# Miniprotein binders against F-box protein At3g56470: the designs that were tried, part 4

Target 1, 367 residues: F-box protein At3g56470, of Arabidopsis thaliana (Mouse-ear cress) (q9lxz3)
Amino acid sequence: MVTRRRSKKKKKTKRKKQSSKEKEKYQTFINLPCDLLQLVISRLPLKDNIRASAVCKTWHEACVSLRVIHTSPWLIYFSKTDDSYELYDPSMQKNCNLHFPELSGFRVCYSKDGWLLMYNPNSYQLLFFNPFTRDCVPMPTLWMAYDQRMAFSCAPTSTSCLLFTVTSVTWNYITIKTYFANAKEWKTSVFKNRLQRNFNTFEQIVFSNGVFYCLTNTGCLALFDPSLNYWNVLPGRPPKRPGSNGCFMTEHQGEIFLIYMYRHMNPTVLKLDLTSFEWAERKTLGGLTIYASALSSESRAEQQKQSGIWNCLCLSVFHGFKRTCIYYKVDEESEVCFKWKKQNPYENIWIMPPLNLIDLPLFDHRI

## First folded at step 17 (miniprotein; from G85 with T12E K58E)

Design G90
Fold by ESMFold2, look of step 18:
Structure G90 (fold): chain B 367 residues (1-367), chain A 96 residues (1-96)
Amino acid sequence: as target 1 above (367 residues)
Amino acid sequence: SKVKITIRIEVEGDPEELEEFWKKIWELVEELAEKLGVEVEIYVTLENGKLEIRIEVEFEDPEEARELAERIKELVEKIAKEMGLEVEIEVKVEEK
């Protein structure tokens, strides 16, 4: 039995049982005190929470409040053997394997706002893909080198969506290409190369406060402001402690974080001072949880006590020789390790599912 | 206190031909600046078949600055003619 058919049978049986159970809950719980309602709702999986939110205004408000706090990013991995992809929810330890043949030959370039930017190196096609809705939005073609990174500013459903990449770095200059929605073609901008002569690649790109921050493999940080068509290399450098396990960069509410993985130590979290451009080590995230992967990072605000996940780094890394996703407590050497398939965890990508899952193909409510 | 010179070059044409043009200009300007021991800022944009090159140089000696700007202008015009391109060049001199 294929995973999709087993999941469909399980979902159909669970939905029928949930529908009857939800009807009985509506009849018995409509007039419950708020504290008892919250307790009942807090024990529901997301699917049941969505269904329960349709009971009345009181239930809707309670369900939505718990949904926002408890919804977790998922991991996605694209198989290299059969044109399928896997969505995995670590909080419930459940996966969904999906097939989308139109993406054959594509690889992931970047992830943000629930969207993936996909690239086919043979056809030079670019498109946005939403793995939850399976919507595609095609973009103009562009040739990209294998180690070239591309990023975007926001969801392609926004008229403000901007694509950004550094296409070449020579001794003399750096070439940047951008694409703004509804433009005729890619815009090329070229700037003097101010990087040290031994810099050779950009490893991390994040968009924050209207600009792209680009980190090189040697720790040099550059900024591109598309509204000013301005490029510059920033003066700050993280401490020179070469990592062997990985480097991740993310943004939350205008703040830039860098996570270094070192051979013999747990990860180090750094925060960028946007005035001095110096990096400062953080001993706490103030309740923030960061989910990091090489091509994207999701961040969440502090969660209610019942969610159980707070002030943590959730990383897709090798730990020892295991291919796992690992949770780290920032204030102590503490980790939660769960096993994953024998895939390279640096190829897993964190992505945030939509809050309204009830109308999505993955959670077919019409069965 | 320094003199700032801005040279703005505008060309329309085929994207591949415009790419060849700005690369030649870039290399030429960098070589000239190196020989004179000055730092130069070069900015290039290519969008919708329009190429803009902006060259910015700061000098303490305004006569040397104007001489460099005129030399760059002459070399740009020579390269444009060799490539069959029509170029528009604007030179602006400001005191900082």
Scores: ipSAE 0.548, ipTM 0.873, lowest interface PAE 1.6, mean pLDDT 74
Fold by OpenDDE base, look of step 17:
Structure G90 (fold): chain B 367 residues (1-367), chain A 96 residues (1-96)
Amino acid sequence: as target 1 above (367 residues)
Amino acid sequence: SKVKITIRIEVEGDPEELEEFWKKIWELVEELAEKLGVEVEIYVTLENGKLEIRIEVEFEDPEEARELAERIKELVEKIAKEMGLEVEIEVKVEEK
């Protein structure tokens, strides 16, 4: 009878020792010096950063602070056939499929600060949409032409959020419409048309330092200051190279960059001189990575040389059925094999993910 | 000395009527400027059923400047009356 009691005690002691060693390992990671914690978290992919942020308050703060530094823009693809959206994280090289029935019939217009401007061409409805929170901010209706561009200054959660578009260009005048957050109506401003006779459309709009910069398809740059209600055509013109497949304009820390894509050539990068309003050619992006799309382009200073992603132009590409992006180095030594093709401008856009991705359904266990 | 004239026109009304109004004023001012061989700047602002039109003209002769301003004023008042709009017109003359 005595032998059966000894075997049950040995199984309980092994389970307690494993759980204590797991707890001790977790406690040793929790007590990492701040510098070592930052170094570990800086190497975590976004998914693991989010998971790490749930460990404790100290890890949460460190994960959030480092997420700011390491979060790449995401690429959204818009389905042509259904209300499906594909989010691509270039850092993880992962796709996530989302459905937004609330955006049925809408097309993208612009992206900034983690928000999309969406337009329904049938109902003339405009709304801001956050694909991460599913928040919608409606605004007054506006008819937009298919080739019309629209931009906004910052997230619609700010009272300083301003929408801008050029609604019409005639021989004599241009009509600008602006919408301030929480306004009831659009403000219309009309100015004398100083654009060249060969004006067709505005292709690129960027907001920087309180001003909208608008690039025409002819390479003319115009400026609208909403605070002064001032419009002017700037003197500076990019060098005319025939055969550009696309142009992308972006802002980074008050600096404005213009990139031209030429078939069988390296991208041409121009930087705007804000004193002369002339374009200077740049052989390098100075450590900047530009995430380019036809409606809006995001920029990021790559702090970590370790990613190998610095001085890059990132563009959306289709590789068979796989949606991905490609990085083109923009430096003096890099020969770029131009594999990018001009896409439908409304097919994809870059978006900045929010810093607090913890509660996003995107990271729920269904992926 | 150059004389700068600024004409401000303020109108309240329906946004569609106000749009028709400022277009008529724009065409009229451009036609007058062309006939006189002068450059004009026209600024239109429409917000909350309020229209502001600002016309800026620079002249070498102060008398020609005043004559043009009075002519613009008369024509604006006529168009406003034809459209059933009430207009406020301010004319400022600045010597530079």
Scores: ipSAE 0.591, ipTM 0.865, lowest interface PAE 0.5, mean pLDDT 81

## First folded at step 21 (miniprotein; from G109 with E30M)

Design G114
Fold by ESMFold2, fold request of step 24:
Structure G114 (fold): chain B 367 residues (1-367), chain A 97 residues (1-97)
Amino acid sequence: as target 1 above (367 residues)
Amino acid sequence: SKVKITIRIEVTGDPEELEEFWKKIWELVMELAEKLGVEVEIYVTLENGKLEIRIEVKAEGDPEKVRELAERIKELVEKIAKEMGLEVEIEVKVEEK
């Protein structure tokens, strides 16, 4: 358990600090105030952070704590032909190629809290999968239409985990299916369809503060509050300039962000006002970095990151027959340098790695 | 004055029969509402073999049509339930401003 692990480490560090006095000269140099030490360590990339953690136990605790703050999401690429998967850490430019036969026939639905939700469209099986531990949590089967999206509220190890999907089988009504941990079956809720007749699919789903926000391909935003069993289509429409070729939506600390992508201009950033439900265009990401993928996106607020990855939009691209990622800094002028093209939504997704990568089976302990 | 009538229908049974039932109710209630020019909202919840249909009937400036639609809905529900061999519980609440 995370709480037991942290408590045990602190007791050990405290005892050993009291017993060592033979290297007073050397320890004087490393007895920086905690806040100053953390500032120095925060300037290190992950590789150097790991190396610095070997200096002493005080530095180890500081380095591990700062990895939580500075760990970036990894990008997962899915093969169409075999069960191979590529995990890519853009901060270390390091790949890990894996084979997961237990995922044969599955496609990705959503990523959150280090877990993937996987769906087999032939057997209707649903499965939570952690690619870092290979833990699997099966979920009850459910038939879903081709473009139907499914999301979840938090890690399946939590008793609060809630699965959510929404469709329109006909234009007359909206069908919502939810599954709460330890439930016996899926719950079905049906509401009158108040969306425009040109609606085709829900394009983005984000969970924030107990509510699922659902964006349609026509730009309508709806919300579902599972505690109230309440569905509503919101009146505000995000401004969308002509020529948009895709969008991403994400949450950060209760704030909802929507990014429209364009082939020949900079992306636009929109923030939802949770009181008026109106969208406001933002000139900058405000220090936020958004790791965008079609089915779900990740966000991080990082101040003064040494790697230069801050206040930007991180995207996967296919270049030179290789999978890579690129960065857009949305607050810079004249930054239109690549022609972005919408990709197959099942080809890749961002995922947050666990806090201590060096203790996991997938991570090379010999650095 | 505005009149809001809430009709709550509860049925327990086999999920496949319950799905057939709420779809029949939905289609016919929407047809009746269109003919009478009355606005309705229909909410369906199916969980653990229990079906709940909640129908909210409201109109601005024409409360007689609202009451007429609510009575027709109640009659429709009772008729379909009898035809399908289902036992229904119906509660009707009338709210006036």
Scores: ipSAE 0.546, ipTM 0.858, lowest interface PAE 1.6, mean pLDDT 77
Fold by OpenDDE base, fold request of step 24:
Structure G114 (fold): chain B 367 residues (1-367), chain A 97 residues (1-97)
Amino acid sequence: as target 1 above (367 residues)
Amino acid sequence: SKVKITIRIEVTGDPEELEEFWKKIWELVMELAEKLGVEVEIYVTLENGKLEIRIEVKAEGDPEKVRELAERIKELVEKIAKEMGLEVEIEVKVEEK
């Protein structure tokens, strides 16, 4: 009888020592100093960041905080031949092929806050689409020209979501249409035309601090304030060098950037002075990474100089059969002559992934 | 004296009729302003079957020309509204500086 009691005590003490060593190993990972926790989480791919957020409350808070800072935009590619879409994560260098039969005959118009604005040129239908959730938010129909640009202020899940477009420009007047989320119809606003006689089209639209900024292909900047129902043409002209084959305009924390692309020279960066409305040439992106596409562009402040991806222009490129992106460093020391080719504006767009990507049916590894 | 006249026009109706209406008013006001040699600003808003037209007339010279233009605009707006079968409300504000 005495030998069985000693064996059970040794097994209980071994299980308590194993459970204490497993608890000590778990405690050593959970009790990382905040700086080391941030450093570890910042190096995690988005998938592993989301998994790490389930470990404990402290890891959840750190993972969510660092996701907002470190979530790279994704590039969505639109097929020309079928209703197929390809999502590319530049951080993981992974592609995901998606099919959205519900978007048959639709083209992209704009991207912001994880939502696409989609337009069907045959039915004149407009809708918001979230490619991650497959949510659709319809709106009243509107005829759009092929070169017409449209933008929106924020995600359509916000009651403050506003759509903006210029529908016509005559010698006398401009017609602006706006659509507020859940409105029955488009609001039409008409203003005296103050654009120069060489007006062709608006190429870039950004929303910043409650205002839509609209850049013409001739480099005229105009402003629409929907709260004041106010339209103005700004005096500032961006210094455009000859031979520009495209541009990208983006907003970051109230600052507006304009990047001119060229066939035979490096990109030029301009920043708008919001006091004078003049454009100043910048040698660098001020530590920003700009994810540029023809309809809309995303920006990120890189907190961690350690990634080497700072002061970069990220662009879609096609290498044979593989769609990828490239990072072009925009600094004073950039010896690399970047030869950019203009793409079809509707072929790709940057989109922000949601913070909770693992909960999305798109990542169910069972297919 | 700088005279500023503001004409506010409100019209209700079908969006297509309201679009035709404001275009006719726009052309008319611009033609009259050119003939009288006065500066005008026109603002049009169309939302939920309601049209608002705001016309701002400014002249640095003869206040009588600005008043004449405002009365002529009012008469012609009322005429066009009647011809189109639209109900129109017109307010005229005169500011002298």
Scores: ipSAE 0.746, ipTM 0.914, lowest interface PAE 0.4, mean pLDDT 82
Fold by ESMFold2, fold request of step 24:
Structure G114 (fold): chain B 367 residues (1-367), chain A 97 residues (1-97)
Amino acid sequence: as target 1 above (367 residues)
Amino acid sequence: SKVKITIRIEVTGDPEELEEFWKKIWELVMELAEKLGVEVEIYVTLENGKLEIRIEVKAEGDPEKVRELAERIKELVEKIAKEMGLEVEIEVKVEEK
């Protein structure tokens, strides 16, 4: 260190000059009018708010006082050719690419409570996967047909978690398989078939108020109550415009919503009357935002947001815009909220991230 | 409806034998109910090598045909179980209204 006395003197002079410029910089930030500082901070997304809170004490106090933790569903895309996965946050218009070798050979079945239900059609393995923590919870094997749907009631970390699928529909009966967390085997339940005498498959399953609601490809709605071990086809008439080019079903606060896509980008929104089981058309979403994907959907009651994604249908499509997320309000023209340049085909599903993203393993390259 | 009869059948055994058993019961009970013009509902549960079949016989119009069907179902179940070497437990509950 004695041999660098001249460089230490240069470093001391440079340090004083840097300290003076840094003090002037901090003084400039402190001198911002309070109204301007609050305006700037109020426009920051959560991640930028957190970064800004490290600037100085005045900024920290302002950032914390104006901080709103907002978590919207993310769209996850699954590669069909490799183990790559893309997570997209539409509220921040940001994505990340991940690699999950543990999911090699699996396809997604359902998403709820931040968990994916994954199925390997070659080994008949089922597992829950949390892409944010990489936790895996294996389930007993079950053979499933290609078009067979499976859903679950809540996170597999809950002792109340129940898996549900319809394994067989014959002219005489319907076979249902359920699996309750920590059971040894799948439970088989068989009921009289009350569906119309046409070919039906189930394409939408939603859990609400302790019951699974199952929509067929022909628009019939069935109900399975696991607490009563009860199955029935509900008496409500199918929606008037069956055969739409897409449908989605979701739950919000015990209410069931169905969105029929008649012709491209022409939605009809229906709400189930839980007493009559009739579908009633809605002219608006009433402040509800629906994040729709073919296997499962998410919904949130949201206020007007700077992102523009509120009170609308936000869906992932490959029509015309390849790997796009399109949102539109029910009685307004549709808008494209983002586009990707990647042209690879992907499966996709919405998933709710945990509220605190910054400590998650998927953003930490250490194991 | 004046009479409702519930037949509960419990059997333990190998899953493949239990599946064969409940399918035979289902087919024959539905055929018998059609011949007698009586409405039935069948529920099957299979879990942990235990099979439960619940048959609900509902009276619409003729209580004597409902009782006849219930007795024939019980006899049929016992016959098939004996033929397959399965030991069954049968409980019959009668509700009148």
Scores: ipSAE 0.562, ipTM 0.859, lowest interface PAE 1.4, mean pLDDT 74
Fold by ESMFold2, fold request of step 24:
Structure G114 (fold): chain B 367 residues (1-367), chain A 97 residues (1-97)
Amino acid sequence: as target 1 above (367 residues)
Amino acid sequence: SKVKITIRIEVTGDPEELEEFWKKIWELVMELAEKLGVEVEIYVTLENGKLEIRIEVKAEGDPEKVRELAERIKELVEKIAKEMGLEVEIEVKVEEK
């Protein structure tokens, strides 16, 4: 027994000494200045970036930061007739067909931080679903009216995740329901209705800087601050009538962008002035790429990519029995209104894939 | 001068009964406010079987109507609560500029 303990003790000290030598070796590499680390890592292909991120905390942070700069959202298509789903990576122009029987009867509500919020209108079930890991986080049931939208503030793995929905049953008041992670039940808040009589739906919900911005079908913008339990209809309206072929709204670094689509003219791009709450028309996206879908959109201010997807609207299309996308440059005289047609809002949505996709069995073949 | 009266109503109970209660209060308060020509703001919160109704009553040029509306609201709330078998707590706060 003593002899075996001495062998294990010597093996432990040898492992510790070898680990110390490896730590010292990697410490000389990881003490590089930040700009030099970024330069070295930027030249690595994705597979080597993932392997390099396992070296230490400093390398991990640098590798992940560069992945975020070079990754793009994927488009998910939902079948109406079966449990099939199609993931599309526009940067590689590749599709993957998947089967999620756990989502039978569900429709998508919102996408953020790599998670889908899913709703079953027959059972009133709500859940978060990660299509890459198949993780599922059920939420308390809630009845929602037809065309009622729901959004959330961040990944459900965060203790600060907040679900938000807003509706009006009558002209007299606005009903807001929120659910904070690990709460006992939904919170209901009711406010005086200050919207125009021709309002009938909220078309877009975006979370930015702790606040939900809600756009109506008539172009009115309202704000809900959950920390203050405060609701108000903001002044001003877009200088043009709402898009007859749909709209998209997204946030980028605190700025709010609205895109109106029309059947027979080019889209209108608008930016919200956060001090006056007036909309200003923009003639360019200024390097911003908007991955547009009806329920939620993604935005990126990325440098020129080899894929050619930058500084544009990325829009889903169906061509030759294949689901793909087209790219519209706002400052060009292309006639996108003849190339794109409004789709069912539950048909597709953009989602950010996880940065460690190579480790997942679902995508090891595609990677 | 301006007078602002804040009426805070708190009640615990069954969510379905609480929903019926705040809807009755909302409709009647708005009706009274219109009759008296007084501006009101109503806020309702329902969470964990606890209902809070906050009614803010303002009049810039007629403080007597504001005080009259606040008293009528208090009486109305107490009457409806008694009819529904609900125990209510009412807090009235008066602010003058």
Scores: ipSAE 0.609, ipTM 0.879, lowest interface PAE 1.4, mean pLDDT 78

